# VHH binders against q86w26r167to484, part 6

Target 1, 318 residues: q86w26r167to484
Amino acid sequence: SLVVLQGSAGTGKTTLARKMVLDWATGTLYPGRFDYVFYVSCKEVVLLLESKLEQLLFWCCGDNQAPVTEILRQPERLLFILDGFDELQRPFEEKLKKRGLSPKESLLHLLIRRHTLPTCSLLITTRPLALRNLEPLLKQARHVHILGFSEEERARYFSSYFTDEKQADRAFDIVQKNDILYKACQVPGICWVVCSWLQGQMERGKVVLETPRNSTDIFMAYVSTFLPPDDDGGCSELSRHRVLRSLCSLAAEGIQHQRFLFEEAELRKHNLDGPRLAAFLSSNDYQLGLAIKKFYSFRHISFQDFFHAMSYLVKEDQ

## First folded at step 24 (VHH)

Design fin4
Fold by OpenDDE, look of step 24:
Formats: sequence, C-alpha cells, structure tokens
Structure fin4 (fold): chain B 318 residues (1-318), chain A 121 residues (1-121)
Amino acid sequence: as target 1 above (318 residues)
Amino acid sequence: EVQLVESGGGLVQPGGSLRLSCAASGFPFDDYYMSWYRQAPGKGRELVAGIYPEGRTSYADSVKGRFTISRDNAKNTLYLQMNSLRPEDTAVYYCATDVIRHGDYEFHDSWGQGTLVTVSS
C-alpha cells in the first residue's frame, strides 16, 4: 500500500509518523502486519554513508549488523515511513538553486516509484505544495489529510502545555478573545508558538497589550520574546538584532541550498551559538560511521520559512 | 463533520453515459484531494479516479479514457463523467476524502452513502 499524508507546516505530520512507529512497536498498531517499520526522516537522508537500500536499513535499525538479507525476503511485511518529502526536495521555493537528484534522493525515488521493493508499504508525509513533485513518482496512492486541532483539542492543548491551571486559563482566554490567534491555534505547531509566547510573557510579568494580527506577527512576537542577546551578555537591542540577522542568514542559506540540517561549524560561521538558541533551533546527534556528529535544525520548518522571509526585510535595513 | 452526498446514479444501457455529483461540506474542499470509489456486488471497494485541489487527475486503468473526474471548488462539488459504460461498471459509487485527526491511530475514510449505477441491457 502507498499512502500520502498531507498537511501544512505544523499540522503534526512528523508527530503522527513517530507515533505510528511507537504504536507499532508496542503492538497497538498493525499487529502482525509488519515485521519491520522503518522511519526515514527525509532531511536526514543526506547523512547516509552510502546510497544503498542496505545502508538505509542499517541506518533505520541503528545497527550495521541488522539482518538485511532476511528483512528483504519478505518485503510485503515492511513499512517505510518517509517523513518530510518536501524537505528532500523543494523545487517551488523561491530562489532555490535547482540541482539534479542526488544518489540518496534517487534511492528514495526508486522506492516511491515501486521499483525497489514493490510489495512493501509506504507512508509519505509532505506539504501540499510538494505534491507536485511527488505525483510523478506515484502510480496509485491513498491521499490522506491531517486535520488541525478542533476547539476541544485546542483547549486541551493549552491545559496540557501550562503546568499551572490559572496560567492555562488565562492564556486560553487571551486566545479565545482573539479570532486570529484562535484560528492560528488550529495548527498544532502554531499553537505551540502561541503558548510559548504567552508563557514567556507571563513569566516576564509582561501584559499582552498588542495582539498579533497575522501569522507573521505571531512569529515576531515569539522571536521578540525569546531572542537572546549576543555573546556580550547584554540585552541590548543591537545585539538582539545581530542574532536575528544571523538566524535569517542561516535560514536563507538553508532554503537556497535545500538544507535543513546544519553543522556546528555552520552556526559558527553565522556567529550563532546553538545551545543559546534553543528557542529556535534543535540539535541531534547522528552516528556517521564511527563518528558521532551533532547537527542543528530549526525547531520547525515554519521557523526556517519565517526567518527566510525576514531575511529580505533585515537586508533592507542595512 | 465531513459530509459527502453522492447523486446521479441510475440505470443505463451499455454504451450510455452518466454524470455523478458529490456535494461536499464540513471541510476545506478546495484544499483537499478528492476521489471516486466504486464497489460492485461481491467485490471490494476500488479506486476509480482522483483529483488534486489544483485539478490534476488520476484514473484506474479500467476506466481510463472513459471516465472524467472534475471538481468545482466554488460549489464544493465533485463530478464523475462516465462515458461508454459497461456492465462491469455496475457498482455503488462513492465520493471520498481521507482524513486523520490528532490522536487517531488510523486514517479515516470519509464517503457518503453512495449512488448506484446499473449498466444493463
């Protein structure tokens, strides 16, 4: 079977994909159907040592001694979850440098085209705009849309996010009174941003006077709240502005080159301190052969998109 | 709640034509992939055609060249033009979209009650 899960940025595609793996592993999902479920983060595919199916399997298993021969004997009992196809290729992004398919990308394309392991099951997550790139690879697929939060789910999220009930209620009240915020919170990722922003404001004893008028304003409010000062430890506006410019530069470079993972050296090149930017960047350690290497990524692709967009504004001010 | 209401089915002679309609509500129709399925007596449900929000289409081999799926986003309506109908096209036809909500473990197929198409001499 081939399933394409579609949703805008922040709708929870990755969360669902990971949950599926967990639920399968615990026996709650697809009992007896799959012997193996392979989760493949498309943005991480570039980290593969070799562009071979066997290597992909080793990567997914986290074990170079995985019984690949045995695994491949029953491909019908395999499920591949390709998470974030749009992070593999984003041809519709403006000012993106077009490149040919890498061997690693080709590996996934062959899988999607059903040339490789034609009887295996595939779940592919992507954003709607990337469907244009995926469609030519698909013969017959089930298309599924992930829904945002219902009103009840939004309320529940606020209750779960805030440890203090009074804070939760206060935050939710603010959001409910603002149509823009309330609607935005239909998207789980944005809901998190809003909750985080509100929490940050409350912790700082700040009264929320101005409410965002659009999604950009929401991100700006978040950024304004959590943007750290520069290395001088000062909270000067100038230092904050420098960090913002650097984040924008990083994001823009990433988008331009279709990069979503960044080495520490790259952060340094942009004069960014990864650990201090936890509000915006996440880090993960990856085993590359015998070495472990740390990579950074924006907490969500929406952050990268936001900072990329902002890069045009900050350049004008220079 | 997702609502799909199929219409347009009926009895037709071989070689005839029918146009099915599906009225959609309860979701952002213009942003959703839509599809037609059919289920013949004693057989499983099979995909007939699909259409992307922007209008790209796909067809089962069995209906390719005979059926045309289309959509009117302004009317939240899905169509299936069926030409050169054959007895083997006899089935209940369903308009469908697939969704998943947060917290669910499986995908949910949404379709209406279906509309019966009978092709017989």
Scores: ipSAE 0.376, ipTM 0.721, lowest interface PAE 1.2, mean pLDDT 89
Fold by ESMFold2, fold request of step 25:
Structure fin4 (fold): chain B 318 residues (1-318), chain A 121 residues (1-121)
Amino acid sequence: as target 1 above (318 residues)
Amino acid sequence: EVQLVESGGGLVQPGGSLRLSCAASGFPFDDYYMSWYRQAPGKGRELVAGIYPEGRTSYADSVKGRFTISRDNAKNTLYLQMNSLRPEDTAVYYCATDVIRHGDYEFHDSWGQGTLVTVSS
């Protein structure tokens, strides 16, 4: 009935949740068990126009003609995946007042408390910090933890990440020469950052002579590789430092206000050009009534945490 | 591989106390939700107590006020202090955690061998 899947940032909770939906849809996971599997991103639920179960189902299906009556006929045949409970945005911002203070939280809370659809199956992913907020809602829950990558899984990840076998072999050789870096790749999110960094270095024709020595160095290597200049007339190094400070400011404001989605206006407030920052920010378009609105988020919550931590260094340098 | 080893069970009089221990290895213990279950003869396993990574605890109604779950993250050890024991507390007690690996789609229970607690006159 209810499973809480947990782990620190980067342990692969969202990747696993989305892969479960895909494998269910293709018939390789839980064949015959569920009539419907609904993926709900807690980060995105704040965008739901109305806080009704039917609207949530329409949103998940991407279709306002979803057969809600048929779906709800057998609630024991339903699985809801509530991904990123720790990313549930608090609706204290003025732009959300039209939808009330927290009716979206109320809908998810009713599902979790088993007041709505009490026979359905729930899988909830979260970071450990949010367990304080989640546990009071739970009646009985099975807690499950995601293990890190084995040595075999790391090797497979490098092979699948790189298009070219020679690139994969070269990248993996670099990582294997540094025990700290190799152990850090047990965390799938770190493994992705490392592969992206090495691919970026190889695309720029650079030879890696010194490898990162800890998680912070790994993120800095990625940042240094992909941080674009924002300079039309000044020093590129100073312009890159300005962009870095702006990313830190965005991340810090986001964490302080429990914001994980940012609209273009918010990026402009921090002097950030979203399209130029694809290495750090991803975007999606959302239908909000008749309007389509673009929102940005850090490509991974680890980046938001990293830039937030760095914001103390940037402010201290003043 | 997740490894859990329970100890500290034994025979005790009603009203007595026991302290159970669970030595844990093969996973990052201090990041994990840990729990104690028990299984009386001829019954199914039931949740007794749980403890979150941040230290917050939960208890089955039948043991509230009598049992205390705790953890020592430096020693990778889970504890269950059992006070005011009753004959109905007689069971095999298990330390537990659940994990999933990438590529697996089944959640796997990890249990120790258990430690027997007998409460009788």
Scores: ipSAE 0.188, ipTM 0.634, lowest interface PAE 4.6, mean pLDDT 80

Design fin5
Fold by OpenDDE, fold request of step 25:
Structure fin5 (fold): chain B 318 residues (1-318), chain A 121 residues (1-121)
Amino acid sequence: as target 1 above (318 residues)
Amino acid sequence: EVQLVESGGGLVQPGGSLRLSCAASGFPFDDYYMSWYRQAPGKGRELVAGIHPGGRTSYADSVKGRFTISRDNAKNTLYLQMNSLRPEDTAVYYCATDVIRHGDYEFMDVWGQGTLVTVSS
């Protein structure tokens, strides 16, 4: 079977995908149906040592000694979860001009086109806009859309996010009184941003005076709350703006080159300190052969989109 | 709540034309894959046509060249233009989308009430 799970940025596609793997592993999901469930983060595919199916399986298993031959004997009992098709990266091939798919991209495309392992099951997650790129690869697919939070789910999320009940209630009250915020919180990722923003404000003893009027304002509020000063220790507004411009530049460069993972050297190139930007960037260590390498990514693709959009505004001010 | 409401069905002569409409509400219509199904008396539901958010369309072989699926995102409306209708096209027509909720792995097909199309001389 081939299922395409669709949802806008922050709708919880990744969360659902990961949960599926866990529930399968515990025997609660698809009992007896699949011998193996392979979770593939599409943004990580570029990190594969080889553009081979075997290497992909090793990567998913975290073990280069995985019994690939045995695994491939029963492809009908395999489930591949390709999470974040929209985040599939192009290898840093120096030569920008090659119009063609990278071998690593081709590997996934062959899976999606059902040329490779035609009897395996596939679940692909993607944003709707990226579906345009996925559609030509699909022959027969079930298209499923992930719903946002219900009112009850929003309330539950606030209760679960805040450890302090009073804070939770206060935060939720603020959101309920603002139609824009309340509607925005239908999207789990945005709900997290809002909760984080409110928590940050409360911890700083700041009264929320101005309420966001749109999604951009929500992100701006978050950025304003958590944007660190420059590495030079200066807490000046100018320093904050510098960091903002740098984040925008990083995001824009990433989008332009279809990159979502960044090396430490790239951050340095933009005069960014990764550890200090934990509010905006996440880091992971990846085993690349015998080496371990740290990569940074925006905490969510929506942040990268936001900073990319902001990059146009920052340039206009120069 | 996700809702789909079909309309436009009726009685037509062979060779005639009908245009079905489906009004969608309760979800981001413009981002959703939408489809038309039909169910003839005594038969199971079958896919007639599908349309992606980007406008790509697919058709059952039985209706290819005669039916056209389209959408108006501004109006949250799905359409099915049916030309050169045949008695075999007689069925209840349904618009559909497929959704999943957080924490629930059950995929739910969302259907409207359907609209009856009768092709008879």
Scores: ipSAE 0.481, ipTM 0.775, lowest interface PAE 0.9, mean pLDDT 90
Fold by ESMFold2, fold request of step 25:
Structure fin5 (fold): chain B 318 residues (1-318), chain A 121 residues (1-121)
Amino acid sequence: as target 1 above (318 residues)
Amino acid sequence: EVQLVESGGGLVQPGGSLRLSCAASGFPFDDYYMSWYRQAPGKGRELVAGIHPGGRTSYADSVKGRFTISRDNAKNTLYLQMNSLRPEDTAVYYCATDVIRHGDYEFMDVWGQGTLVTVSS
């Protein structure tokens, strides 16, 4: 069985995928259906040392002694959740064309084409923009779309986001008076950006005089609120502009090379201080052999796309 | 609110043609995989054809070469052109898409009311 779960950036695909794993592990989801459920982050799979099924299983289990033979005995009782197909390193087929002489198929493509473990169940999450690359690999798939927030769900989100009820009511009132902003909050990830922006404004003692009129304005309002100046001092607005250009440069380079994870050295190459940029970049430590390495990613791929798009506007100034 | 409204069904002679339409509203139609299903008397619903946002199509073996699925994203409309109709094509035809809500694990099928196609024998 193969299910493709689709939704625009921020619709909660990753949250749903992770919750499914947890609820399966506790016995409340699919009782008796699967012996194992494997969560594979397509963004993170580039960190896998070897593109072999055994190594993928070890990586998913966090145990280099996982009983691979037992796991693979009944592949029809396995579920693989491939989260974020749109965040996979460059389309495998494109790389093969550039390399020339013979095809080299990625492990995930073999799973999706049903060449590896053809009887296992697959759940693939993706943004619609990647369907052009995914569709040719599919033989038979059920397509499911994640709905946006209802009006009641938006109200609940604002109430739970802010610890202070008065603050929550004020933030929600601001959003409800702007039809574009209210509609945009149907997307949970945008709802988070808006709540973060408003909380940041309130914590800084600022009064919201005008509200964003489109999604670009929403992200720019967030950026304007949280963009720190460079460590070197000087004019704070000029320093913030340099940091903005550096974020745009990192995002553009990432998109050009289809990279979504960045080492600390790559941030330094762009003059970015990862810890100071927590509003835009997330970090995680990953066990790579005996070493632990810190990797950064944009807090959400929408930020990477936003900064990439904005790099063209910044170029017009420069 | 997601809504699908089918139309274009009717009575047709064997070998004839019919074009079904599905008007969609309440969701970003351009981004959604859309499908046609049918349900013959005494049988379950079966997938007839599907179309991806980018236009790639798929068909059940029983209709391949005779039916054509298409979409007009400007009009939020899904079509099924049915040629060389046979008595076994008699069924209620449904336009469909699948969704899921946050907090739910059961996929929610969204269907129209259906449109009856009868191919006289």
Scores: ipSAE 0.237, ipTM 0.673, lowest interface PAE 4.2, mean pLDDT 81
Fold by ESMFold2, fold request of step 25:
Structure fin5 (fold): chain B 318 residues (1-318), chain A 121 residues (1-121)
Amino acid sequence: as target 1 above (318 residues)
Amino acid sequence: EVQLVESGGGLVQPGGSLRLSCAASGFPFDDYYMSWYRQAPGKGRELVAGIHPGGRTSYADSVKGRFTISRDNAKNTLYLQMNSLRPEDTAVYYCATDVIRHGDYEFMDVWGQGTLVTVSS
C-alpha cells in the first residue's frame, strides 16, 4: 500500500511521521502489522555513504550490524516512511557535467515505483510543490491531506504553549482580534512562530499594540524580536542588518543548490555563528563514517523559504 | 470544518451530457487532490476520476474519453463534465477528498451529500 501525505510547510507532516514511528515502537499504532518501521528523512539521505538498500537499513536502524537478511525475509511486513520528498537534496548539476538522478534518489525512486520491495508499505510526506516530481513515480497511491488547526485546536495550542495561563489568555486575545493572524494560526508552524514572537515580546516587557497584517510581517516580527547582533560590538541595528543579510544569503544559496542541511563551514562562509542563532537554526550531530559532523538546518523550512524571498529585498539595499 | 456540496445532477437521455459541480470549503482547496466517486443502486462506491492540485488527472476505464474532471481554484470548485451518458452511469455521484487530523492516525474520507444522475429514456 502507498500513501502520500500532503501539506504545505508547517502543517505537521514531520511531526506526524515521527509520532507514528514512536507510537509504533511503543505498540499503540499498527500492533502486529509491521515487523519494522523505517523512518527516512529525505533531507538527510544525502548523508548516506552508499546508496544500497542494506546501507539504508543500517542507517535507519542506527546499527551497522542490523539483521538485514531477517528484515528482508518478509517485505510485506515492512513500512517505510519517506519524510519530506520535497526536501530531497540533489547534487549541483550546473557546476558538473549533466548527470541523472543521484544514487540516493534512484534508490528511493525504485522503492516508490515498487521495483524494490514491491510488497512493502510506503508513507511519503511532501509539500504540494513536489507533486509533479512524485506523481510520475506513483502507480497506485492514496492521497491524504493534513488539516490545519481547528478553532479548538488553536485555543488548546496557545493554552499549552505558555506555562503562564495569564500569558496564554493575553496572547490568544491579541491573535483573535486580528482576523488575518488568527487564520494564519491554522498552520501549526505559523502558530508556533506567533506564540514564540508573543512570548518573546512579553519576556522583554513589550506591549503589542500593532499586529502583523500578512505572513511576511509575521516572520519579520519574529525576526525583529530574536535576531541577535554580531559579536563585534558595533551599532546593533546595522549589526542585525548584516546578520539578516547573511541568513538570507545562506537560505538563497541553499534553495539554489537544493540544500537543506549546512555544514558549520558553510555558516562561517556566510559569517554566521550557529549557536547564537538557535532561534532560526537547529543543529544535529551525525555519524559520517568514523567522524561525527555537525549539520545545521533552518528550524523550519518556512524560515528558509522566508529568508530566500527576503534575499531579493535585502539585495536591493546593496 | 471541511465541507463538500455537489450539484448539477438530474435526469438525462442516453447520449446526453451533464456537468456536476462541487463547492468546497473549510480547507485550502488549491493544494488538495480531489476526486469523484459514484454509487449505483445496490453496488459499492467506485472511483470515477481524480485531479491533482497541478491539474494532472486520472479516470476509471469505464469513463475514459467521456468524462472530464476539472477544477477552478479561484472558485474552490470541482467539476465533472459527463458526455455520452449511458444507462450504466446512473448513480449518486460524490465529491471526495481524504484528510487527517494531527491527533489521529485514522485517515478520514470526506464526502459530499451526493447528487443523483439518472440516465433513462
Scores: ipSAE 0.102, ipTM 0.618, lowest interface PAE 5.5, mean pLDDT 80
Fold by ESMFold2, fold request of step 25:
Structure fin5 (fold): chain B 318 residues (1-318), chain A 121 residues (1-121)
Amino acid sequence: as target 1 above (318 residues)
Amino acid sequence: EVQLVESGGGLVQPGGSLRLSCAASGFPFDDYYMSWYRQAPGKGRELVAGIHPGGRTSYADSVKGRFTISRDNAKNTLYLQMNSLRPEDTAVYYCATDVIRHGDYEFMDVWGQGTLVTVSS
């Protein structure tokens, strides 16, 4: 019972995974099928101090006193949702296997290979490019893809995104007149970027005279609208340039080291003020032993990818 | 609108060869896992072969070494080359992919109408 849910960045894999947990908890999804549903963010697994099943369950439950023996009594009644396999920091080189695996294998790899809890149900979400790393771990899996938004779903999204009906109608009219934008809005994450951009333009009293010609233009329009100046009291345009370079630098370092979570110290190393960059970065508090620590990530992996790609252009210009 | 259209079926003698095609439209074909299934009379559908976006393939034991799945991403076309055909290969062959729509929790198989392959003397 293993399902691999696939979709490019922004297709709603995480939204679906989290909604499944909520609807199971309220009794509307899989009634009577599972005693427990565990949501595991692959991005966050690096924060586990010990690679043991018990610790993973404590992490998922947020309770060091979780009844592990009771939970594991009937493994066939457990569902693990492993969200974002492409965001997992890999502990070994798949290409360079001089000797077999280290004496200790990753807990998630043991679950996926069905060595640990072989009768439990697994749902794994991933971007397609990570399938090369995932496929060798699988024996039998059902592969499922998330479809993009239909025309009706795009209309509903715009109607629900804007608090004002006149804003929603105006924004949707702009998008429908541009075939490139309309097709791009099939991807929910891009639809969000477009709606945010248009809302930002309307709030600033600007008239949209030029519409984006491709996906890169869409992200640039968003960045141009929301990129704040650095709070140094200098020229706003020079300050925005410094902030842009810093975001590109953070994204590039993250990709280089396969890192998707950043501490506040790492943001400061790149001269970034996390709270001022909410349009690009989100933060969460995490329990690490007795301490609670704040970590930042790009709001979507597509922003990290975009700024990383942009870092090559900024370096070339300078 | 996701659509799959199979073609290339027909009558063939045992030991012969046949090439099936599947024209795909309405989705980003080159990012999708694609598969061939077959259904013999009175039997359930059986997975025959699958192919990942990167080209990695898998096969049912009953066809391994005789069938080859391939894809042409530029043409949005999936292929099944069937060699050394046996009477047991007689079935309706379906091109397939699995999808889910927003708001649904049940996975949906997308199929074509199928193409009949008959292997008989």
Scores: ipSAE 0.168, ipTM 0.643, lowest interface PAE 4.9, mean pLDDT 80

Design fin5
Fold by OpenDDE, fold request of step 25:
Structure fin5 (fold): chain B 318 residues (1-318), chain A 121 residues (1-121)
Amino acid sequence: as target 1 above (318 residues)
Amino acid sequence: EVQLVESGGGLVQPGGSLRLSCAASGFPFDDYYMSWYRQAPGKGRELVAGIHPGGRTSYADSVKGRFTISRDNAKNTLYLQMNSLRPEDTAVYYCATDVIRHGDYEFMDVWGQGTLVTVSS
């Protein structure tokens, strides 16, 4: 079976995909149906040592000694979850040389086209904007869309997000009184941003005087709340502006080159301190052969999009 | 609430044509895969045609070359142009989209009330 799960940024595709893996592993989902469920983060595919199916399996298993031959014996009992097709990266060096698909991209394309392991099950998550690139690869697929949060789900999310019930109630009250915020919270990712923003404000003892009027304002409010202070413990406008500009540059460069993972060295080039930017960037350690390398990514693709968009504004001010 | 409302059905002679419409509301129509299904008397519901957000279309073999699925995103409307209609095309036609809710893995088909197409001499 082939299922394409679609949703805009922040609709919860990745969350659902990961939850599926967990629930399968615990036996609550698809009991007896799949011997293996392989979660593939598409943005990580570029980190594969080789453009081979076996390497992909090793990667997914976290073990280079995984019994690949045995795994491939019954492909019909395999489920591949390709999470974030739109985040499939192209190596920069390869982009300069060839207009074609990278070997690593080709590996996934062959899976999607059902040339490789035609009897396995595939779940592919993607944003709608990337469907134009995915559609030509699909012969027969079920298309499923993730719905946004219902009113009840929004309320539940707020209750679950805040440990303190009073804070939860207060935050939810603020959101309910603002149609823009309330509507925005239909998107789980944005709901998280809003909750985080409100929590940050409450922790800082700040009264929410101005409420966001659009999605951009929501992100700006978040950014303003969590931008790190300068090295001296102060938060000068200049220092904050510098960091913002640097984040914008990083995001823009990434989008331009279809990159979503960044090495520490790249952050340094942009004068960014990764650990201090936990509100915006996440980090993971990856086993690359005998080496372990840390890579950074924007905490959510929506942040990268936001900072990319902001990069145009920052440039105009120069 | 996701809502689909089909229209355009009716009685037509063999060889005739009909154009069905489906008005969509309550979801981002332009980003959604949409499809037409039909259910003939005494038979199960079957897929007739599908259209991707990007415009790619697919058809059941039984209707290939005769039916055309299209969409107007500006109007949030799905269409099914049916040409060279046959008695075997008699069915209730449904507009559909497929969704999943948070917290579960149940895929839910969203359907309208359907519109009856009768092909008879």
Scores: ipSAE 0.465, ipTM 0.769, lowest interface PAE 0.9, mean pLDDT 90
Fold by OpenDDE, look of step 24:
Structure fin5 (fold): chain B 318 residues (1-318), chain A 121 residues (1-121)
Amino acid sequence: as target 1 above (318 residues)
Amino acid sequence: EVQLVESGGGLVQPGGSLRLSCAASGFPFDDYYMSWYRQAPGKGRELVAGIHPGGRTSYADSVKGRFTISRDNAKNTLYLQMNSLRPEDTAVYYCATDVIRHGDYEFMDVWGQGTLVTVSS
């Protein structure tokens, strides 16, 4: 079976995909149906050492000694979850001719086209706007859309996010009284942003006077809250502006080159301190052969989109 | 609540035409893949046509060249233009979309009530 799970940024596609793996592993999901479930983060595919199916399986298993031969004997009992098809990265090396699919991309394409393991099951997550790139690869697919949070789910999320019940209630009250915020919180990713923003404001003793009017305002409020102050006691605003500009630059470069993972060296190039930007960037260590390498990514693609959009505004003020 | 309501079914002679409509509500229609299914008496439900948010369409071989699926995003309406109808096209036609809720792995097929198309001389 081939299923395409669609949802806008922040709707929880990745969360769902990971939960599926977990629930399968615990026997709750698809009991007896799949012997193996392989989670493939599409943005990470570029990190594969070899463009071979075996290598992909090793990667997914986290074990180079995985019984690949045995695994491939019953492809019908395999589920591949390709998470974030729209986040497939172009090779880091500029030298690879813009025009062709990387071997690693080709590997996934062959899988999606059912040339490789035609009897396996595939779940592919993507954003609706990126479907244009995926559709030509699909012969027969079930298209499924992920729904946002219900009202109940929103309330539950607030309760779960805030450890203090009073804070949770207060935050939720603020959101409920604001139609824009409340609607925005239908999207789990944005809900997280809103909760984080409100928490940050509460911790700082700031009264939320101005409420965001749109999604951009929400992100701006978040960014304003969590941009690191200048360590050098000097003009804190200049430092903030610099960091913002740098984040925008990083995001823009990433979008331009279809990059979503960034090396530490790249952050340095943009004068960004990764560890200090935990509000905006996440880091993961990847084993590349014998080496472990740290990569950074925006905490959510929506942040990258936001900063990319902001890059145009920051340039105009120069 | 996601809701689909089909209309436009009826009795038609072989070679005739019908246009089915599906009114959608409760979800961002313009971003959703939509499809038509049909179920003939004594047969299983089968996919007839699908349309992507970007307008790409797919058809079952049995209806290819005769049926056209389209959508009006402004009206949140899905259409199925059926031309050159045949007796074998007799079925209840359903509009459908697939959704999944957070925390529930059960893909919920959202179906309308269906509209009956009878092709008979």
Scores: ipSAE 0.069, ipTM 0.573, lowest interface PAE 2.3, mean pLDDT 88

